# Ledger of designs, part 8: VH-VL binders against Vacuolar protein-sorting-associated protein 25 (vps25)

Target 1, 194 residues: Vacuolar protein-sorting-associated protein 25 (vps25), of Dictyostelium discoideum (Social amoeba) (q55gd9)
Amino acid sequence: MSNQVFQFPPYYHKEPFFTIQPILNTRKKQFQMWQDLILQYCRYYKIYELDINESIKSNSVLFNNEKINRKLSREALKSIIDDIIENGFAEWVDKEKEKEKEKDKDNNNNNRVLIMWRKPDEWASLIYKWVADCGLLNTVLTVWEIQNGDDSKKQEFHQLNTTILMKSLKVLEKQSKCQTFSQDENVGVKFFSI
Below, E stands for the ipSAE of ESMFold2; O stands for the ipSAE of OpenDDE; V2 stands for 0.75 times the mean of E and O plus 0.25 times the DockQ between their complexes.

## First folded at step 4 (VH-VL; framework fv_pimurutamab)

Design c6 (from p6 with light chain S30R)
Fold by ESMFold2-Fast, scan of step 4:
Structure c6 (fold): chain C 194 residues (1-194), chain A 121 residues (1-121), chain B 107 residues (1-107)
Amino acid sequence: as target 1 above (194 residues)
Amino acid sequence: EVQLVESGGGLVQPGGSLRLSCAASGFTVSSNYVHWVRQAPGKGLEWLGVIYSGGSTDYGNEFTSRFTISRDNAKNSLYLQMNSLRAEDTAVYYCARDLYSGYDWEYFDYWGQGTMVTVSS
Amino acid sequence: EIVLTQSPATLSLSPGERATLSCRASQSVRSYIHWYQQKPGQAPRLLIKDASNRATGIPARFSGSGSGTDFTLTISSLEPEDFAVYYCQQYNNWPYTFGGGTKVEIK
């Protein structure tokens, strides 16, 4: 397990994969391949946020293939991310104040992206099923307990990103399946039977 | 005319070694990806490994420790070094070209005729 | 690894008949399937790339269709030279995998 590495798909080693293709149908296929790769890679390593500038600058293996000496340009990656956002699997994160020091050449460009290999509605369904199956309906849980508690240890949403978790709870709130509330240091949530 | 010709197959005892050759004509191996694919008698095709245009290689997990792909650009040929052979390695071994193109992806457009390797005591 | 299941294992038909061959993936491979033809004692030959695009020199009687997990190779009217084994191959996930093959034989 500890030495397990992500297995890149065969097309990751094709040189034209790293250059935006001029033919529309080929480019659509290329962008779908990039979406699949980025989502699968992030799912494998449980990466919920990607720093675009840092990934490019550090020659992240996700975007830099040393085996064929090819890498995505920053502009190509931004185009790919924009397509993923349009498909509902990502969204831009609010800029971090600490990153201002690194961004003197980035005039207000978005740099961090939230990656959602499962959309909030899918996480919502998984969480609600777990709460029901464990007999926890009509009890109060904290967000921390859902993320880090022993009862959720074997669930895929264990240690789920807080932003994605809150989006998922919002989906359940709109379905009248839960209600969130703040108390002291933690966000609480009560799930309802329907 | 594009052609790939394998050679070097034969009978080898378990634990033995063999080196297969694949001679290419009509194209340059250093400008293309070339794969090795094997087929046990009466069975289907199994991908073994690839050498990329730049010379780096990848293998199926079961082959990484025992098989090595190399090439000689001057002879326009590639090789498959097979070590610690087992009865289950008995197969016809093919080399196959994967043409680099912005319009075509990950298919084998030309294959050699294959060379038979039999691992038996 | 992705498992590709081809059915039927053997298809017995006469010249002039239509052949329909199935390839099913254990999980979605989108449209990233190629089809190959292999005659006894010969190397495989590329027929169809990316589920539906005929390779250079392949007669119009060969066509491919499908996406996701279910793919079909169709030969609209069998010629004597079409009696062979047909393999599907995926490249969506590493490693490359092939189906077990469908043998099209003369009745």
Scores: ipSAE 0.557, ipTM 0.789, lowest interface PAE 1.8, mean pLDDT 88

Design hA (from p6 with heavy chain Y107A Y110I; at its last look DockQ between E and O 0.54; V2 from the best seeds 0.00; counts 0 for: pae O 7.8 > 2)
Fold by OpenDDE, look of step 5:
Structure hA (fold): chain C 194 residues (1-194), chain A 121 residues (1-121), chain B 107 residues (1-107)
Amino acid sequence: as target 1 above (194 residues)
Amino acid sequence: EVQLVESGGGLVQPGGSLRLSCAASGFTVSSNYVHWVRQAPGKGLEWLGVIYSGGSTDYGNEFTSRFTISRDNAKNSLYLQMNSLRAEDTAVYYCARDLYSGYDWEAFDIWGQGTMVTVSS
Amino acid sequence: EIVLTQSPATLSLSPGERATLSCRASQSVSSYIHWYQQKPGQAPRLLIKDASNRATGIPARFSGSGSGTDFTLTISSLEPEDFAVYYCQQYNNWPYTFGGGTKVEIK
């Protein structure tokens, strides 16, 4: 895998980009640019969750440009994230799920955010197409096989976040294209030919 | 009047060094983003690098080792130091302001007249 | 880097004719593309900003359109002073890149 480094857009190198603009229209554009950047960055590195606290503490390159000595404040980042959520490209991670992750020491209700550079319906389409292309319709697959199977390695949804995947499968269920069911410690999915 | 004026071009031997200057008037260099762009004879435009309002610089990958952009705030000027010059570096060198107003990009709205650099033995 | 391909390389037209210039990006640049005009012996001049916005002082006969990967510069009716080389430039991705240019010459 060529150690390709994410190439930041030019506006990432602009000092004002890191200061929330007071003018509404300018701020809207700014937030759109941040949304685009965040989604692009996350897509590039296949990051599905962002921790606001960790991002600030670690001086994430996404939100801290050392070259121009600019960084987003926590408040700024939160505001941007809220906007992204409003636009449907992110959602807060549920508290209950945070407790299950031993590594998430941060008790802050609004600290972790699920990033969706593709909406669940888009993922659903990709997954269904793949299943069809592989001749796996009317068969049962596990969520694990979709995420981690050898057959899906070349697919964009390989190692897709479980929450997003489940949301995507729900979309397909609504379309009568699949049915999910509990199978042992995993979730089975039967895909249907339409 | 907003203006950029390049200077310092001339004939230089391969392996030599040259420092170009870009003098700004009508605006403050340290408050703007200014780029260097070159154009070989009969060829297209090539981006070389930029100096940010904060003083940081970036370069094209092929130029980072040989070219250095700097500025003198007191003189309201920026510079392009070119080392280890090659024949292929023969070009007109422009400085251009990248006007940035809020988040409306105004592109390279101000260009200098350019200064010719010829690298030849 | 993003490669911008301009076509045609040369466009031969007469005054009064419509000119259509294309700029294609190797990947999406959204609307973050500019057009420049360059006359012989002169520096480039900003023509169109962000795919479709005329720069200050640019005549109405110049227009830009497109998004994503395909962009077009149109000159509705060529004037004698419009015969020049036109460059597209993207600023969506670092580093900045220019197209190879389209020369509009008199037929």
Scores: ipSAE 0.015, ipTM 0.569, lowest interface PAE 7.8, mean pLDDT 90
Fold by ESMFold2-Fast, scan of step 4:
Structure hA (fold): chain C 194 residues (1-194), chain A 121 residues (1-121), chain B 107 residues (1-107)
Amino acid sequence: as target 1 above (194 residues)
Amino acid sequence: EVQLVESGGGLVQPGGSLRLSCAASGFTVSSNYVHWVRQAPGKGLEWLGVIYSGGSTDYGNEFTSRFTISRDNAKNSLYLQMNSLRAEDTAVYYCARDLYSGYDWEAFDIWGQGTMVTVSS
Amino acid sequence: EIVLTQSPATLSLSPGERATLSCRASQSVSSYIHWYQQKPGQAPRLLIKDASNRATGIPARFSGSGSGTDFTLTISSLEPEDFAVYYCQQYNNWPYTFGGGTKVEIK
């Protein structure tokens, strides 16, 4: 795995993929494919946050195809990210400005986005199953242990972004499957049998 | 009328070379994406490579060093140069276009009739 | 590369019967599967796009379904011209790959 690079899908090499399509049904399919690509790429490299400005400035291979000399514009990328957010697979990291009573999108300076190739409810299910399978129900675990412990080393959620993990634990709390508690520099969690 | 017509197939000795042609009518190859797909006798379809509208190419891993796709825009034709041929390369070779519009993403909607290449001694 | 496994390899049926053909991917390909029909001595013909959308001119008896790893092509009532080999193809991952094919033959 360490000597391998992400293999881009065939549509990544089609010039129109990098230009917002004018026909609605073509654009809907294009946005679905961009969502799939971004989520698959981020999953492959365990990227939980994207910086829009940095991605553009660095000519990230995710948005810049040197082979066909095409790159996604900043405006196109923001439109695609907005669509992914509406679909529940992303959210802006800096939400301060979004909570203001502003109606205009023109003043939105959000540039960092949280990427969730699995939604919090799906992570919640995976984590709970792991806890049950490892006989860790009714024991206290730390968030750090779930993310970095030896018992989770082979799990997909190993080194999961803390914000996403906390969202996932809140899903389980609503189901009465765990209780979180914060103490000092660490967050603890106890999972319950149902 | 949209058509693709392959030609150039035949019998070649192992280690030999052959160039196949694919002539397009009813559309412009430089504005489309055209693929080569092969099929060994009694076997399934195997994707070989593509030439993009801009002229860039991609190939399956097994084909990268021995096969080259090119095109001649003036003749509205593309070519497959095949080198160091092996018995395993015996197949019908098809060219096929795909579209990138509407809901027709990556769909091979027009195929040629194929040209047979036989590699044997 | 993604491996597409088609089953059964051969399906022996009579005209008027329902045919159900399976295509299983070694990992998720979303809905990015196309189906092709090939008759002996002929080039393949596009049947179904993106798992479930019939190509232009394809009769209503052909339908597709599925997502992720499991896909199905159904022919509700076989006509004589439907006896052919059917291939699935994915475009979610590079390179493009085809299934091994299912031959629908007369019983």
Scores: ipSAE 0.580, ipTM 0.802, lowest interface PAE 1.9, mean pLDDT 88
Fold by ESMFold2, look of step 5:
Structure hA (fold): chain C 194 residues (1-194), chain A 121 residues (1-121), chain B 107 residues (1-107)
Amino acid sequence: as target 1 above (194 residues)
Amino acid sequence: EVQLVESGGGLVQPGGSLRLSCAASGFTVSSNYVHWVRQAPGKGLEWLGVIYSGGSTDYGNEFTSRFTISRDNAKNSLYLQMNSLRAEDTAVYYCARDLYSGYDWEAFDIWGQGTMVTVSS
Amino acid sequence: EIVLTQSPATLSLSPGERATLSCRASQSVSSYIHWYQQKPGQAPRLLIKDASNRATGIPARFSGSGSGTDFTLTISSLEPEDFAVYYCQQYNNWPYTFGGGTKVEIK
């Protein structure tokens, strides 16, 4: 039985795709194409985070096309990621390191990025539907149970990135569909009928 | 003037083979992407395959086993080798340039005049 | 893999009339679609790039629009030289595919 792998689009095989284009209108199109590709690739493989430096070091197939001997430079990848962040489909993960007030001397630039190939609103809908379908309304679940529990193994949000999950629960809180609580080191959530 | 010229078409029996040529002038084939596209009489366009600037190729699924694209950089020319020909392969065969530049991506901006292949007994 | 369905198959119109040609993809192709014009006995010519951008030398009466699955080519006022067959082509997915064409013919 053959195993389906991600099918790269035709433009992935064009050498200029891997070099930041100098003409503004061409570059805008190039960046849109890279955004589309990165989001589709990450969705296919359920990737929620990218490490820019590691992606380049490991010659990730997403950014390194061996068939045509072309790869993104680190600066090109950084520029593309910055654009994706500006468009609202990604954000820096390293915000939490600044919260600790002790700067890591070995990490001085943003490098890890959260990829939101599905928006928190859509995740919220999937989670709420699952809770309702399982008869779990008006009970308390932990965030861990939603993310990693045996009962969620079949769901697309199984092993969802914690930051995205919390954003999704906040969407539901604003809709009065759940309320979150702190429980030791865990977060509990109670889902309500609408 | 940028130009593509196909040649090598003609009459061939079912099961036979034929090699088409595509000669380029005014640009370098190894610095561009060139495709083969065919059109049966009175019908629409059908993409066959592409050769990339680095020499690698890709094909439509139906054509992977029967057709091969090759390039001779010294002659600035491309070839389409067609094997196991069928009556359904009767068509005008075009080569078409896909520019290296990013904003003309995947657009066939230069086409040859076409060469007719007739597969009939 | 991606089927492009063009409609109508034939438009019979007079010079000066507005032509509206449709191309529908079987799944989203973003804006990665081009339009070509082909006159009898000639090779196709590129008209519209990436759904909406006129190719070099294409007059302003040609315009394109759409994204996702639904695309439109409009000729605002037909000239005698515009009676031809028009094809859409997608490059979002392997293999590259063309629509079946819309013939614009004189009434």
Scores: ipSAE 0.489, ipTM 0.765, lowest interface PAE 2.4, mean pLDDT 87
ESMFold2 (binder alone), look of step 5: mean pLDDT 90; pTM 0.913

Design hA1 (from hA with heavy chain S31R)
Fold by ESMFold2-Fast, scan of step 4:
Order: structure tokens, then C-alpha cells, then sequence
Structure hA1 (fold): chain C 194 residues (1-194), chain A 121 residues (1-121), chain B 107 residues (1-107)
């Protein structure tokens, strides 16, 4: 198996990084650094959803630093996630995961979060450029082909989370650059030249 | 006012050992992060390692086996133990502080004047 | 490890002229770049923090800009004491790395 591991930034090994700082300007930089770390870590491992309770319970290396014996509290992590959501790089998935919420009745609402190291608008631009560059405008593609097809294997959006992909296609639809349509369990999409 | 002062440099034969000292005044080393950075004659800066406020250490991959950083809280000083020295270790060795609080995260804001280590036969 | 490439290696100018120094990262470092000044026989001195914020005591003629992979240090009007070597440094990725330096020297 691949034994490539994420290299944590230097600030990950400083004790105050794991404690919410009381001074506003210090806390703003701290939260920016946490955002950068979470987004870079998730990008490296292609993690599109985080389960906050699971991450804390399992002592995820992202939030638990054994070398300095420090870990984020659930309260601190939730505050950091709330800030990332306000910045547009994450959103709660509780409304989309109603079935999972029923299964996990003991879990708090807002326990799972969608992580977007690129916003839907940015993914939309990358996908549209790829479609145009590959001569696939005015042809029908499936969501599966965009995610798993050979033509996209060198693209960053290869194996992109379906929720994020659908948000990105919606952005293109509002720009009249594509039209989505249902195809049983597979969604079809046709991209248009402008 | 804060200050760092290195000492212990000198001429060492290849294969020898040397211990550098870095004395701090105006701040407490156990509440800060102090780095060792070296500079070969006429060359650029190279990060060597750090001692964290809690006492743990990290090193650049090339330095892990031969170099050890330690500190003496009572003397408010840190040390760099250098073993199995090679000609390529010839450099000025600096200690530098970074403060992980307030508004200045990760910047090496205070540097010592450096101490010269020459590895030559 | 992130490689920082500084250009030019040497910049020969006269007092009063504008100096523009470049630092390019091998991959994005966000805005997590610091700049240092080093005079012959002296330790480095912190100049600019997080790409654009002057350190305490640094004159207004020094400014920094950039994000991602491309960063610039500008000295609007060189004074005699500004002739030195300048280094960029990143802390976005472990380990800390420095650029090779740009020497600003008198014509």
C-alpha cells in the first residue's frame, strides 16, 4: 500500500494551536491556520466529509497530536468548523443525511460536515474547461464518467464527491453552460458551447 | 528587551564532536520555541531543528542521527550537540526564537549573533 | 520539501533606486512567507511577516506582496544601509525552508 503520509505544518506542533486563543487577532490567525490544515489534509487524502464525533472519539491525528500531548476539544473543533462554514469552505450535511440522522438518534444534529477545499464555483470552472478542452461540448456525459472515466483520470475532480459535483453542475446550469437530467441511479449531463 | 547569544564554536577535526550553547535573556525558553539555523560560508540559511516549549524536538531529516537539541530551564539556555562532524557541517550556527502567541506566529523574530564551527583537518 | 527560488541572485543598484526582489515557491504556501535581511557578518533580521506585514521597527520603504507561489519584496528607495542579502522563508509545510537569497549591492 501507499505509505505516503501527510506532512503536518510546523504550527501543528505548538501547544497553543490546540487551545482557542482569547485575543481576537490571535484567534483569527489560529482559525485561518486550522482552516488551511483541515482543507490541506482533506485534499491530500480526498476526504470530502468529516464526522466530528467520530474524529474526536477515534483520536484522529488531524485533531490529536500525541507528540505534544495536545488535542482539540469537541467544542473547539465545532467553533473552527463554524468559522470554515462562514468562509464558504464547508457546510453541514444533516439535512442531506436525514436517513443517517434517523439511524444515529443519539448523535447531535450538525455532526457531519462537507469539506470543500475548492468551492463549487471553482470546481465548475475546472470541469467546464476540461469538457471544452477534450472536445466533449454538446455530448452527453454521466456523473460517473466525470468522476471515474479514463478521460478525467488526470483531473483533480476525478472521484470528486457526488454532492460537491452536483453543486458544481448546478452552478454551470445557472450559467446556461449545462443541463442535467435523471438516468435512473446515474445522472446525465450535457455541456453547451457559449 | 530580548536577546539570544550563541557560544561554543571553534575548529573541530572531521569525526569530532562539539556542543554549542544558546543563552536567552529577556524571555523564558520553556515558554517559547527556539530553533537552530545554520549558514555555510557564502551560502544561504538552512533550518536545522527546534525545541518546543514542552521540551520535545524536531529536526530536518539530514540532522536527526547526528545532532541533538536540549535545554536547561534553570540556566534559560539551549544546546546543540553535534556528533560525527563532517567538512560540510562548516557553518555559522544561529539560534532563533519564534513566539507562538500574540500577533507573530512562526516568525523568527529574535536571532543570536551566531557562532562559527569549522570542520577541518 | 518546498523549494523557494529567489531572483535575481544579485541586484546591482544605486541609492535612491527601487529594488524589486522575487521569491517563487514550488507549490502554494498560501501567504505564509517571511522575509529577512542579512548584512555581512550579522545575523538575519525579520523584515516582513506573512507576505505583507512589516515587522516592528522596519521602515515604510519596505513592503511585501503576493500569495500562493509568487511573492515580491519591494524597497521603494534604497538607502545605504539597505545593501544586504534578503531571504524568503516559508512555514506552510514542514520543514521550514529558505530561499537561496538575493544580494542587493552598490553599482
Amino acid sequence: as target 1 above (194 residues)
Amino acid sequence: EVQLVESGGGLVQPGGSLRLSCAASGFTVSRNYVHWVRQAPGKGLEWLGVIYSGGSTDYGNEFTSRFTISRDNAKNSLYLQMNSLRAEDTAVYYCARDLYSGYDWEAFDIWGQGTMVTVSS
Amino acid sequence: EIVLTQSPATLSLSPGERATLSCRASQSVSSYIHWYQQKPGQAPRLLIKDASNRATGIPARFSGSGSGTDFTLTISSLEPEDFAVYYCQQYNNWPYTFGGGTKVEIK
Scores: ipSAE 0.573, ipTM 0.801, lowest interface PAE 1.9, mean pLDDT 88

Design hA8 (from hA with light chain S28D)
Fold by ESMFold2-Fast, scan of step 4:
Structure hA8 (fold): chain C 194 residues (1-194), chain A 121 residues (1-121), chain B 107 residues (1-107)
Amino acid sequence: as target 1 above (194 residues)
Amino acid sequence: EVQLVESGGGLVQPGGSLRLSCAASGFTVSSNYVHWVRQAPGKGLEWLGVIYSGGSTDYGNEFTSRFTISRDNAKNSLYLQMNSLRAEDTAVYYCARDLYSGYDWEAFDIWGQGTMVTVSS
Amino acid sequence: EIVLTQSPATLSLSPGERATLSCRASQDVSSYIHWYQQKPGQAPRLLIKDASNRATGIPARFSGSGSGTDFTLTISSLEPEDFAVYYCQQYNNWPYTFGGGTKVEIK
């Protein structure tokens, strides 16, 4: 069988998983499990941004379990996302960019979230190692070439979300391992040996 | 005090049916999650299925059409109906509780002693 | 399904020795591994929860560690009652799966 769908973990089918638990230790475990589920689901389908209003209103499988007739509330999802952001695996998307994807007239703030199942520093390490291993240090690469070039086809960061890639390059810049610059319609980057 | 007791195992012919029982004491089955786990002689543990607190059920893919889990809340008991039995179904069948609280999430904290099912002519 | 590979299949030791048991997952299971002990003719008993947390009533000589795909159960100094089969179990992915077990036996 070539048609593969995401397999939800066993705890996804427990009714209390969809209701914020009142006891602190139970809630900490619950939030850890929600984080793991959201990150694994997004990694499986290569989803880098979630629209919270769309996820709740469209009955997305991730937050709506029809088998047990349980659905995560918007308030619960917001609390879980806030925790994931605190842990460094997500960020609220720029509000100007979010307006481009709004489907209703309410114009709510903080409805789109960037999901990072690998943190920028982890991607930075993978990208730098690849550049060094391919003998591309001290040459100019474009962001497009890193994402879509033939040399990166077998790398996990091939077709990586541009926002996450730029954050990863910023990590390397702070380590003096690269420098980014504008180049015509593309962003260029030069990686340095240390 | 808190325990699970399985019963109903025995010798059954290939193609036959058998119903196992699991009686709970010291806790309420309708407020918990109870699983069936089996173990063939000399082999490891294999998860079979679960009944959720709300009464819905789930099974491993190879068990879906032949095995059915049910419960009787008044008797504080659950059952495993086994149909179209095969020699490879020969195993000790355990029922086990898991909690959805604290650090015991998804841990099978209470097990019955098991009941032996032998599928043979 | 996630395959859990336990090694060695059999570990032959004497009382007082340290036992180290391995459980390796075919893919990342975070820290969502439990360990069980099973003596002949008995039901399994929960030992370690979420890779490293000892269950109630379990002696201090038992400890667990690991995350991702590589997990270890350690018994610091074997007592006679510790000779048993040990199973790991994951709950990160549907369905629940168990390892094949490691039998700790007297040398």
Scores: ipSAE 0.517, ipTM 0.773, lowest interface PAE 2.0, mean pLDDT 88

Design hC (from p6 with heavy chain S101T Y103S D104T)
Fold by ESMFold2-Fast, scan of step 4:
Structure hC (fold): chain C 194 residues (1-194), chain A 121 residues (1-121), chain B 107 residues (1-107)
Amino acid sequence: as target 1 above (194 residues)
Amino acid sequence: EVQLVESGGGLVQPGGSLRLSCAASGFTVSSNYVHWVRQAPGKGLEWLGVIYSGGSTDYGNEFTSRFTISRDNAKNSLYLQMNSLRAEDTAVYYCARDLYTGSTWEYFDYWGQGTMVTVSS
Amino acid sequence: EIVLTQSPATLSLSPGERATLSCRASQSVSSYIHWYQQKPGQAPRLLIKDASNRATGIPARFSGSGSGTDFTLTISSLEPEDFAVYYCQQYNNWPYTFGGGTKVEIK
C-alpha cells in the first residue's frame, strides 16, 4: 500500500472478500465492508456516479485487486449495489431513462448508479449551516453558486452532483428552510431563518 | 491445536541484523494471513507487517526499508528479517494469525508467545 | 493512520465491580474494532470481535458496544483473573492500529 493515494482497508486484501459468502451473517458483514469501501473510495475521489460495465471492463482498482489476483464479478457487484441502495446510499440513474425507452432490448440492464456517501439529509444540514454562517439567509443563491462559487470553495459540497444537491434542497424545503424556483436558465434558492 | 511459536530473539548490537522465525502448527500458513506485531517493554502493541496467503507482503511505513517478511511453505514457517537495528527496536516480537476459511474475517485470533529482541551495546 | 485513544489509562477497581473501558478513534472505523486482553508475561488474547461479538470461550461478563468513533468494553463483574491490560484495534483503514491500552488493576 506504498505509493497509493487512497489507502485500501486490510480486508480488501483477503481473497474471500471478492466472492459472495454463502453464510448469511458472513455475507451481511461482507456487504457492509463493500459499502464502506465503495463509499469511502468515491468520497476520496469525488465520484458521484459509477458505471458498472465500465468499472468491470477497465478492471477498476475499486473492484479488481491485482496484488491477490482477485476481482469482484459483475453479479456480485450488482448484489452489493442493490444492498447499498436498500440502505439509502445509492440509487440507479438509469431507472427513468429505462421507462422512456421501454422497447430497448437491454432495458432491464441498469448500469449507472448514483453514489451518496452522505445522504441528502446530511448534505442539507451542511449546506444550511454554511448559508447561515456566511450571512446568506434571506438572499437568493443559484444552484451554480452553491456548487461553484468562491464562498463554497472550502466546503465539502463544492462541486456536489446536481441530482444529490437537488435532493438535499428538497429536504430543506420539507423543513421550510428554503424555497427553490426558476431563475433564468438556472435554479434559484432562497434560504430562510427559523 | 493451533499454535504459533516464535524463536530467534536475543541481544544484538545497534546496526546489526537478526532473523526471527515463527513456526505454525494446526493450520497452513499458505492458506492464511500471518502478521508480525511487536511490543516494547512496558509499552503497547505495534503492527509491523503481514504476509498474505499468496505470498505478497505489506509493512507499516516505519518498517518498509529495514524489515522483510518471508515464508517457507514446506516448513509451515514464516520469518522476519530485521536489518539496521536501533535501540528503539527492543521489543517482544509476536506472530499472529489472521484466519482465512472463506467464511470469516477474524484478525489476530491466535498469537505466539513472543520472542524478545534486545538492541543494546 | 488512525489513532485509537483508550481511556482511562489505568482503572483501579475491586473484585465484583463493573469495569467500563473506552476506545475513541480519530476518524470513523464503522464497527471494525477488536478487543484484546493481555495478562502480565503473556501474549494478547482475542476477546471481542467487530465491536460487540464475544470470541469463542470468552465469559459472558465481557461485552462490547459502539460504532463510528466511540467504543466501549464492559466487564460486568470483575474476577481476579481479569487483572490485565486491554487493547482495542481497528482494521477499517491501513495500517492496522492499536490503542495505547487500559490497565485494569485490582485495589
Scores: ipSAE 0.196, ipTM 0.663, lowest interface PAE 4.4, mean pLDDT 87

Design hG (from p6 with heavy chain L99Y Y107A Y110I)
Fold by ESMFold2-Fast, scan of step 4:
Structure hG (fold): chain C 194 residues (1-194), chain A 121 residues (1-121), chain B 107 residues (1-107)
Amino acid sequence: as target 1 above (194 residues)
Amino acid sequence: EVQLVESGGGLVQPGGSLRLSCAASGFTVSSNYVHWVRQAPGKGLEWLGVIYSGGSTDYGNEFTSRFTISRDNAKNSLYLQMNSLRAEDTAVYYCARDYYSGYDWEAFDIWGQGTMVTVSS
Amino acid sequence: EIVLTQSPATLSLSPGERATLSCRASQSVSSYIHWYQQKPGQAPRLLIKDASNRATGIPARFSGSGSGTDFTLTISSLEPEDFAVYYCQQYNNWPYTFGGGTKVEIK
């Protein structure tokens, strides 16, 4: 336990960073910088989901800079998140086909976003390497053991969000490197040698 | 022509204080971000601190207690107040502009010629 | 803070030769790195912005490349005026940091 805090990059203290830039090339750089900041911040604190409305309402330090008295608007944040989703580093949590059609009329119902500073294929590679390195190929593991077990405590994927973990296992499953199955109240998985 | 000119350097006794000046011409200090960077003789560049367009400041961790950056908009100048000086503070001190146009920073695009501070008894 | 490691510390070359200077970051800085040139007795001069964008007035023989942790400054054919110390600098993480410099000197 230490008094550790995230160190914001220098550009976080520039007033124009908080205002959507009108020139396309400048805006592309600005949005890339916002993506980098959001992903780095979420990685630092192990934040896998952001609540947009709560972040704005609470004046989250991620989107509100008291030093320069600048705050990212909800609309600006929404645009930035949409760009991050398009780049494959985020997904709306409540997304399903029927709900999406109905909520299009309300415009404002997308509120929780899954943040993936590593994409599922990268997590898949890290998990598979760990399983192989620990001699656990051809044995049964539970999702709980991967997330919370003593053997994974030093791994970056320890306490990994379940949705992201399941997406990562699906990547491995498509590569014939594992098979998932239901076991009691948890999901079991067996990893295969290639 | 856009210029920054540092002044105020000289010989200072350990534990002493000194105030450096940086005079800008060809641009307005209050509309830009201006940094102080130092360089010990024969050594590399070390970032010291910045004054933002709105007047707030930030410093490297090793400088936060002994150094203060301020600005005089009427004189289009900034200052570095240096307190409790040590032999290891001996360096050339540069001010440098962090130009902004939209979100396209020109990095530290304009530098002064530097002013030498020697801390010795 | 981010540590920038420049290598080699010294390059001894002749005019007309190609110089390749390395800057390695202790963790990813995306592309948010600049290069500066400093001649003896002079202030630093901005050369390359954001890894690869040449600053105004900088000759075409200077080029930059890289992203993440590994960056390179290349001088395709050294001119006599290019013998100087070169510094990389990052602005991805607070605080701003500079590399230790690479001295390009006459052989």
Scores: ipSAE 0.415, ipTM 0.750, lowest interface PAE 2.8, mean pLDDT 88

